# VH-VL binders against Large ribosomal subunit protein uL10m (mRpL10): the designs that were tried, part 3

Target 1, 224 residues: Large ribosomal subunit protein uL10m (mRpL10), of Drosophila melanogaster (Fruit fly) (q9vpl3)
Amino acid sequence: RGKINIQRPKAPHYERARVVAVTQPKYPELPKAKSCFKTRAERTQQQQENPYNEIIAREVRNWLDHSRLVAFFHLSSITADDIFRVRVQLHKQNLHLKSYGSKIIEQAVKNTRYEAIVPLFHSNHCIVFSPDPEKTAALLRIVRRVPQMVLLGGIVEETMLSRNQLVAYAQMPGLHAVQAQLVQTLSQAPGHLIQQLQAHQNSFVQVLDVHAKNQMNEETPKST

## First folded at step 5 (VH-VL)

Design y85
Fold by OpenDDE, look of step 8:
Structure y85 (fold): chain C 224 residues (1-224), chain A 119 residues (1-119), chain B 111 residues (1-111)
Amino acid sequence: as target 1 above (224 residues)
Amino acid sequence: QVELVQSGAEVKKPGESLKISCKGSGYSFTDYWIGWVRQAPGKGLEWMGIIYPGDSDTRYSPSFQGQVTISADKSISTAYLQWSSLKASDTAMYYCATSFYDWGEFDYWGQGTLVTVSS
Amino acid sequence: DIALTQPASVSGSPGQSITISCTGTSSDVGGYNYVSWYQQHPGKAPKLMIYDVSNRPSGVSNRFSGSKSGNTASLTISGLQAEDEADYYCSSYDSSSTPYVFGGGTKLTVL
């Protein structure tokens, strides 16, 4: 019985080969994790060849128009895994991390109120969008652990803010807290006014009572 | 003020099932992770796992994967840790704690639940 | 389970400064600035004292400070007080095994 050459197994019978070929599970190619953060060079090259630049530009505009919080970051060398981790953390807070080419951004914001952001996109960058401006503090808390993400500035409630202004904004008491304080202050004002008005009335009544008492004392004849 | 209140001490026998609870108050329950930490008598702290109540994303330590189930009911701001079959080795203090991060520090802690498993 | 290495015990006199070390690897303490320190008194839940290597939560005394060099993080307690007697645990993110790991703990005795 000839030594089964384990190194060069004889080709299976034609019929068996057909069955094996048909029954081989075609494993879907794992979607190549398109590193969402291509190098600037790669991004520029893709932008020139991509017929979908207009579509992407519209997407960017849509994000800008529907976001009440937008933050711009410079990205230094960061791994895909780290980016993914950050993305998940941000997502939990309804913060959406996106990366677009500079040309796409330029196209998206051309002749819009957002045109002023174009100078921020000179290098590798990412943008975080959120419909909730109250998430600014959460955003900063997350990205502080990511030294590769450098905050450049942002837009909050349609106002462009510098890095320092964003930090300051995040430290402010929430709108609800401020409103609550305002309501408390306003609710106390009427009470004080009423007290002041009542004080004057009470004083007047006291004066009248004293006057009345004095008149009664004068009318009481000293019964000798 | 943030407060985590855990269920009371449990005394069980091996093979019994158990579900302990941690109720959060004073904060947005769905915006923070809630983790479970085990501490055997006289031993150190052990990270068991963590859950995000907002979407029920749950992560386990490899050592506890398949051994326990972590869950949460956001409607009542309560997280749970459960065993299908207790072992004597499960005897420990169990703490729930909040974290802003999935793999981050625990900011606020419950008072702990002592679980005693003895034959 | 790869635990962070802490001394089993440290001691100091009132008013002194003591340091507790926490040694890990490049996949945890050395790789990330996600080191935290917890204080635990007997029969009590742990309390967060330091996060992100050197930050103090609100309400934590400024006597507590944290630092890191290489694969070793350190908790320093200055002006040691009797109330500081407790167990101290370091923790860190770990990218290689358990995502979050605690040290073995250090018993601090105030003499």
Scores: ipSAE 0.540, ipTM 0.789, lowest interface PAE 1.1, mean pLDDT 86
Fold by ESMFold2, look of step 8:
Structure y85 (fold): chain C 224 residues (1-224), chain A 119 residues (1-119), chain B 111 residues (1-111)
Amino acid sequence: as target 1 above (224 residues)
Amino acid sequence: QVELVQSGAEVKKPGESLKISCKGSGYSFTDYWIGWVRQAPGKGLEWMGIIYPGDSDTRYSPSFQGQVTISADKSISTAYLQWSSLKASDTAMYYCATSFYDWGEFDYWGQGTLVTVSS
Amino acid sequence: DIALTQPASVSGSPGQSITISCTGTSSDVGGYNYVSWYQQHPGKAPKLMIYDVSNRPSGVSNRFSGSKSGNTASLTISGLQAEDEADYYCSSYDSSSTPYVFGGGTKLTVL
C-alpha cells in the first residue's frame, strides 16, 4: 500500500510546483532520413505539424524505450488534488504517472513495435512508466484506492501483457517477494508446497515465453 | 526468507529510556510500511503507528502520538520503537509487522519483544 | 481507541460453523473494503487469516471465510477443529483518525 497523508494539508503550492515544474529547452534538430523524410514531409505540408507535438512525442518514445514497466489505465473523472496525491505516491516508488494526448501517443509509436497500444488511448487515459518491473505489485496496491484509474494492460520487459497477464505478473514481484511467498507456503500443512511452487513457476514461465516469442517475431507479429 | 527479528526482552524501571528494534530481511525493506502493535498482558491488540522506511513518513494512532517515537534506519533495514521515560503501564508485548498485501494488512509479524516496567 | 466492536467470546462444537462479528462505523468498516482478520494462539504472534473483507492469504484453509454487510464484518469458520481455539481480531482502515484500528478481540472456545 502507498503512502497515506494523515498530516494537515501541504504548505504553499510552490513545493508542488518544484516537483512538477518542467523547463522545456530549445529543441535540437533531428537528422531525418534524407530521401524518405523529404518525400513524406512534402506530402503532408498541408497538415503542418505543430513543432511541440513532435518534441512531446519524442519524450513519450524516450519513456517507452527506457522503461521496463509500462502500465496503461483508463482515467475517469478525478480532481487535480487527488491525481497529484497519486502521482506523489507513485513517484516515491519510482513510478512515473504521465498523461499525453492520443494523437501524441499515435505519433510517438508510429513505425515502432508499440503501435499495438494505440487502441488503448481512444478514451481518457494515463500511463505509468518505471525502469523497475518489480514495482508492478506496488503500482497495483497504490491504484486499488483510486477507483478512477482502471488498469487496461501493460508492457513488461518489452512484452505486451493484457490486464490479466499483468496482474498475474504482479503476483511474481522481485526475488525478495518470491521468497516471501515460499515462506508463507512452508508455514502450511504438507501437501501444498509443490502445487504453489509449480503455479508460481508456470506463471513466470508464461510471461517469459510471451516475451521470448515477441522478440523472435518483432516485425509485424500476429496478435491473438 | 522474509523475517522480522525483534530485539530481546527488556526489564526496566519507571523513568528509564528504551529503544527496541525490528530488523527486516528477505525483502525490500524501504518499499513497504512497517508498524508497531502493542498487547498488554491479557489484553487485546492496539495499533500504535506505522512508518514508510523509504522516506521516514510516520503516522501514529491518536492514543500513542507523543507517547512513543517510531523511526527506521534503512541502511540496516531496521525499525525502532522508543520511549524517553517508561511508565509501569508500558508493560506489554510489542510486535512489529509489515504487509506485502495491499492496504496495510499485516501478514508478517516479528516474534514480539516483552517489555516489563516495574520497581 | 477501540472503534470496532467484537463479542468477548464465542464457542462451538467440533464440526460446527461459527461466526464472529466486527461492528464499526461508516468511516471504517462501512465505508471501505479493507477489513482483515487475525488469529492469535497463546504466546504467539497474530496470523493474518482474511484480508480485504473476504480474501484468504495463500495457505489459509478455505474453512475460513469473511464477509461484510453495512457496518458489520463477519468471520465464519466452518468445520470447527480443536486448533481453531484462539483469539480473533478484526482490523479496518479508518479514514477519520488513523489508517488502522483493531477490534477488542474474541476468544473462540472449541468445546
Scores: ipSAE 0.005, ipTM 0.458, lowest interface PAE 12.9, mean pLDDT 73

## First folded at step 6 (VH-VL)

Design g8 (from w11 with heavy chain D102E, light chain A96Y)
Fold by ESMFold2, look of step 8:
Structure g8 (fold): chain C 224 residues (1-224), chain A 118 residues (1-118), chain B 112 residues (1-112)
Amino acid sequence: as target 1 above (224 residues)
Amino acid sequence: EVQLVQSGAEVKKPGESLKISCKGSGYSFTNYWIGWVRQMPGKGLEWMGIIDPSDSYTRYSPSFQGQVTISADKSITTAYLQWSSLKASDTAMYYCARLGYESSLDYWGQGTLVTVSS
Amino acid sequence: DIVMTQTPLSSPVTLGQPASISCRSSQSLVDSDGDTYLSWLQQRPGQPPRLLIYDISNRFSGVPDRFSGSGAGTDFTLKISRVEAEDVGVYYCMQYTEYPWTFGGGTKVEIK
């Protein structure tokens, strides 16, 4: 029987943890079955083995596999009305705005070339997916009017692009095949662990460390 | 062929709960949003809210915020509209509709008549 | 909320003659991206609504070319160039430029 709440019922009790659940509850969090007191290692391992995380990670992998355009954004404070307007504008262009936790992104890109994207999701973020890489120009036109969304970079035709490369890609005219070929040419530019470092410097270990640091600084956006 | 098939008509009493369904087929369910629209007897159309089934992002019309719950189960390609406590004023036809790319609400369900009377 | 006002409320027309339905919004429907999010729906007696026109003037798939839409800003028109018996029903304009999304009050088209 029970007495019903005439208004929205209060949220259920969540576990005590330093780890904050994702702000978008796509699936109910599984209640803790055995104990209120677990060690730090047990809690970390239990969270990593959560079957809902694997289901969500599989969905992210599926989006990545079927999206020829993926764009990553930092998301500043934004009103519910403004984010709704942006979501509708994006949806009309077959662009799909989503947000996922960094742990789920890590699981989704494990053993793929895209493992390097994980640091982008340490701050408040959103991702735009689309099967249509020619929609990159439409994406940029829409978000130009949304200062709360700051482009960090993207993936076009399975190739990682910086912010500037993605903007350049969007401005190129012609068939998507021509645009995709140019993106691959730009992404093949040198700058990493190649045999020419030995010919120039003859300080292989030191040069590798400097180049790795420079690449991390060059590719990693600043936090909010 | 794109179809939205809704659950059957309901006759309920005030204070009862109800959950009606809208099953999508013939398209990629998670790529399109589902909206709910009310039509009171002899009246026009009212937007109740919309859901993106891919991440459960939901937005309600202010007139319906707190009055209904919109949800989706993408594993069975189904969206839901539910009331925790029906009122006689909830008597109406309820439609689900898909928000299409480069269009608006393009495909509509057949409607679910909800009658709430003592 | 954007109020969508339709006129006339009822449009009896002779079979084979044109019909014209007006929809006026209380504010511009041009969104920040430059697009206008206005559509027209048809609801035949005893049936659910169906989409006729989107983005002011684009016919949806399977809609006969006797239906056309026009307008800009706050004033929009649906025209039926030659009314047929199956065109009887109520026609609604809808905007989804601004939250909350709103419909016009409807225009009943019937055969004289």
Scores: ipSAE 0.719, ipTM 0.890, lowest interface PAE 1.4, mean pLDDT 79
Fold by OpenDDE, look of step 8:
Structure g8 (fold): chain C 224 residues (1-224), chain A 118 residues (1-118), chain B 112 residues (1-112)
Amino acid sequence: as target 1 above (224 residues)
Amino acid sequence: EVQLVQSGAEVKKPGESLKISCKGSGYSFTNYWIGWVRQMPGKGLEWMGIIDPSDSYTRYSPSFQGQVTISADKSITTAYLQWSSLKASDTAMYYCARLGYESSLDYWGQGTLVTVSS
Amino acid sequence: DIVMTQTPLSSPVTLGQPASISCRSSQSLVDSDGDTYLSWLQQRPGQPPRLLIYDISNRFSGVPDRFSGSGAGTDFTLKISRVEAEDVGVYYCMQYTEYPWTFGGGTKVEIK
């Protein structure tokens, strides 16, 4: 009777091995210890579900919907006193400086026409709102003296503008002035056209008059 | 018409807490800041601080920093001035005022008289 | 803090006569943009303050033409061309160029 090698048992017959493999209890994987640290994604999701964030997001949407001028700024290190000074200066011009978290902005503009602004909010930022697009020049004047505020871009009359475009817009004459210029230009066009159309007729009349005068001079008999 | 209506006169004892109110009407409450001014009996005007009701941004005068709390509830268009512990020296008339565009403190409340006596 | 000094403390005036109130700041009220944030307030007896003048010389809405403001830098003046009975009260200058905002000590206008 061959010594049963208990240390190296003979592999069971193929059929038995299959049965053993199928009948092996599948122990449920121990629930991976939920790391005490909620993933950044989970934290972000939980923050999105905060009723408070929703309220603020609605507020941001309200500002966006009622503003004809919106400007986006990066904020570098700025003192509380300097921020206050700038806010007061802006307020006097009906410009409203607000600061919101990136997540709040994302939530606020999700599935809206403003969704394109989300990439602008990766760091410390502020937004200036105004119902008056004519205040763009005033805004830029004020913030030029605040090196901590860097203009990134804006929205004017529902159009997204780059930094350079916003600066150019501020240098333009007011809408009324531009409209007046346009009206003036349009009003001059018919006059010029009429003048050009009449130019040939007037030239023809002049030639006829000269011809008539020459004929009259030839018919004057030399009174001997 | 723009109006700021303040809460009624208060008579308190030293150590008591107090919260007085200023309700704005006739304008968009969140678009204008609200300042608070103290006037001690027979004295001049003293600036206390200011709040932006839209985001509750607040700035205090150094003399009043930590002595009072300024807050606002935009849902009911009301600003507040609060003491945690009143002193006899807090006896004064308190005014709220709106910071206007291009203008200064353009509209004022009627004032709230606070009397603190033992 | 910017100290605002008003003179005189009391100004007895006859009805129909002009009045002048001076306000001096301890430092210039001109900001970096060249703007000067000086206001004049009127407080009638038993009433809250009322805005009269903002930005040195601009009359607030509803303020009579007899009130005028002038000045520059550190010296400012409120003038009443013809004092009326309703003009009795205390007048304050206010600066809001630099924080904290500060008021003058006030000038009491009385009828003689």
Scores: ipSAE 0.884, ipTM 0.955, lowest interface PAE 0.5, mean pLDDT 88

Design k9 (from x59 with light chain T94D)
Fold by OpenDDE, look of step 6:
Structure k9 (fold): chain C 224 residues (1-224), chain A 119 residues (1-119), chain B 111 residues (1-111)
Amino acid sequence: as target 1 above (224 residues)
Amino acid sequence: QVELVQSGAEVKKPGESLKISCKGSGYSFTEYWIGWVRQAPGKGLEWMGIIDPSDSYTRYSPSFQGQVTISADKSISTAYLQWSSLKASDTAMYYCARQWDYSFPLDYWGQGTLVTVSS
Amino acid sequence: DIALTQPASVSGSPGQSITISCTGTSSDVGGYNYVSWYQQHPGKAPKLMIYDVSKRPSGVSNRFSGSKSGNTASLTISGLQAEDEADYYCSSYDSSSTWVVFGGGTKLTVL
């Protein structure tokens, strides 16, 4: 009776293999993050007049009111694992990725200064919040590598920005650097102006002196 | 001014390797990505892939996955497109272009590199 | 695979307004497809003319405009000039497929 090699079991007879293949319990891969990103369909179904919607809407308002940086993204088909990875990366930068249903957003921003963002939420979307507007560059660096996340626009320091404006903002030198440059430029400007004015005056005086000397030489009568 | 300058035209035989270059200037090279676009003779534009020069993150179109290699040297602000083994079907004009990310337009283009592969 | 369909050719007389269409096949179910338009003269590299459906880069003539209705983007060239004779390509990013797609191109002839 040949030693049953437990490490390399002989392939079962083809009929048995077929039965085993069909009877293997397809364990549904437990959606790792079922809780955080519901499909649009799931979100729409749950958006019935749930008292919880008001609570969530308040949460959204709270995030909007306390964030100096808000970025809006279209979210295409993305795995829960990918979202989790992005969330972790963002979190390390004190950036908070949230996803809300369109109805919740609408409810949250109704009759507020944020009402203009409602048209952005026609599909699956996510929002990133930050208390620090200086994190815009860090945010964009992370999310631009997520092809399923498409930047739509954002709010920086209570100003609504297009996606292009956000990119431009992220590329700007820090406020202090810009201020320093401005001060330097302003400090140099008067010096140059004064130099230019003085140069012109000096040239003018020189020309006048030459003219005066020439006139004096013409008035000296040749005493024959 | 933003400028992308590509290497000169190449004439090669099937089976040969080739590496063409695209040098960026007038902007921070690592802040933008470089996309590559193929245009076969008399045909349209085909997006091949993209690279982030900051860390050489690369993504390819499915049609070009495994067919070409995109790389970059940020120290000299240069992106590369290379073939290990050229085919006659690789005969085309190849353009590099600046692209901030996948969803942004190709806003500045190189002049193109003509690659001719003939026996 | 998302395909962008353009007419093979369009023609117009100087001073006229012409429109080039770009139609996407994918029911971009709620996808924000940012559409761009490129102009390519013979033997030259493509030039970005319109991005984000309707935005014009600096240096591009105001004769070029873009719009979108449903799954069709349109490039309109007003006051057609001889220099406008070129190939025009639409492009879009598909967030579902995660790559950039070009249309087949449209040859514009100025009569």
Scores: ipSAE 0.835, ipTM 0.916, lowest interface PAE 0.7, mean pLDDT 87
Fold by ESMFold2, look of step 8:
Structure k9 (fold): chain C 224 residues (1-224), chain A 119 residues (1-119), chain B 111 residues (1-111)
Amino acid sequence: as target 1 above (224 residues)
Amino acid sequence: QVELVQSGAEVKKPGESLKISCKGSGYSFTEYWIGWVRQAPGKGLEWMGIIDPSDSYTRYSPSFQGQVTISADKSISTAYLQWSSLKASDTAMYYCARQWDYSFPLDYWGQGTLVTVSS
Amino acid sequence: DIALTQPASVSGSPGQSITISCTGTSSDVGGYNYVSWYQQHPGKAPKLMIYDVSKRPSGVSNRFSGSKSGNTASLTISGLQAEDEADYYCSSYDSSSTWVVFGGGTKLTVL
């Protein structure tokens, strides 16, 4: 029960990255007139990224690394007051509502199995992160009453799920109960039974991974 | 099997009150919303509003807000649609249907309750 | 309120393929993949035939298919049968109203 008051990550670089991202102004873009002669500096500038983009991309990577539940939403027109109320309600459940540019998401997931999610972020969006996949039911209960937040899908235990799969997942018996049953059995069973239960566990993970691979094929969904 | 069973047809006069019911079975009643859909004689379908039976969260289409009351009793897996004072223009078929949220389909429908208001 | 546009009626012969259109805007059919189609036989409740543009619930014949292009969704019924004669309604989530909108309905006649 004391794990519910988790304050991870509290690493200095995470706190510093958050402070830097909040407190550091965007450097103004240099007002450079386009010329007929593209200089080396213009070519170099075109390839350089805003330094705050990398800091923010590290934040996204940290959230992805420490979140066993990630949910993606299309965000329709919503007032600042309404989205703030939703953010507060989600925060009370250890559900963290965030929004990032598509370029930052692309940087964060580059060369990972999740690179296929980038097209979801071309339009107005938000993301909910949580370390606890059992909060999926609570998440859906809250956001169903927010018609401006339209569920696109999510990631649970490093597996991509469609919105229908995420809803179905929320209705299943809690993984903690199943995990507790497996731990109890493994602690009492002989070695061959332990291997059999580990094979079942691997098979369940493989089913979830097949869903992720199918969603990461070249037929990626368009943003909705 | 998921089933929504509605109360029987009603014949009423203008000014009378009415409460019709929709009983869900074959699923966890509080996991899904109940939506109400109106179909005037010879006309199309109109979404009226929803209720989440778990705590009676309710939302109405603006065309129907203030015109009807949607309620539920989760202890008997039943949703209700209620008028305090019927009008002749309330004559229609009324359906209940199951819905996860606004973006999900109405996947199971009740058989409908015909309400006739005439004088 | 906002309604999706459907033709009032369509007709076809047994064995033919027929398409029913459902035209909305960028706030509904064009902006989201949450289009559903319902079949309603005379005197009966509507039945879900297609959801999420193109998905079929269990028990719905694969003769029914759905698609969309731009702001227009389409229901296609291949191999028409007499039992397909019914009214068909499309629906969609609509971001401008923040609820569900229906089309006006299309009466399908099998000749």
Scores: ipSAE 0.400, ipTM 0.734, lowest interface PAE 2.9, mean pLDDT 78

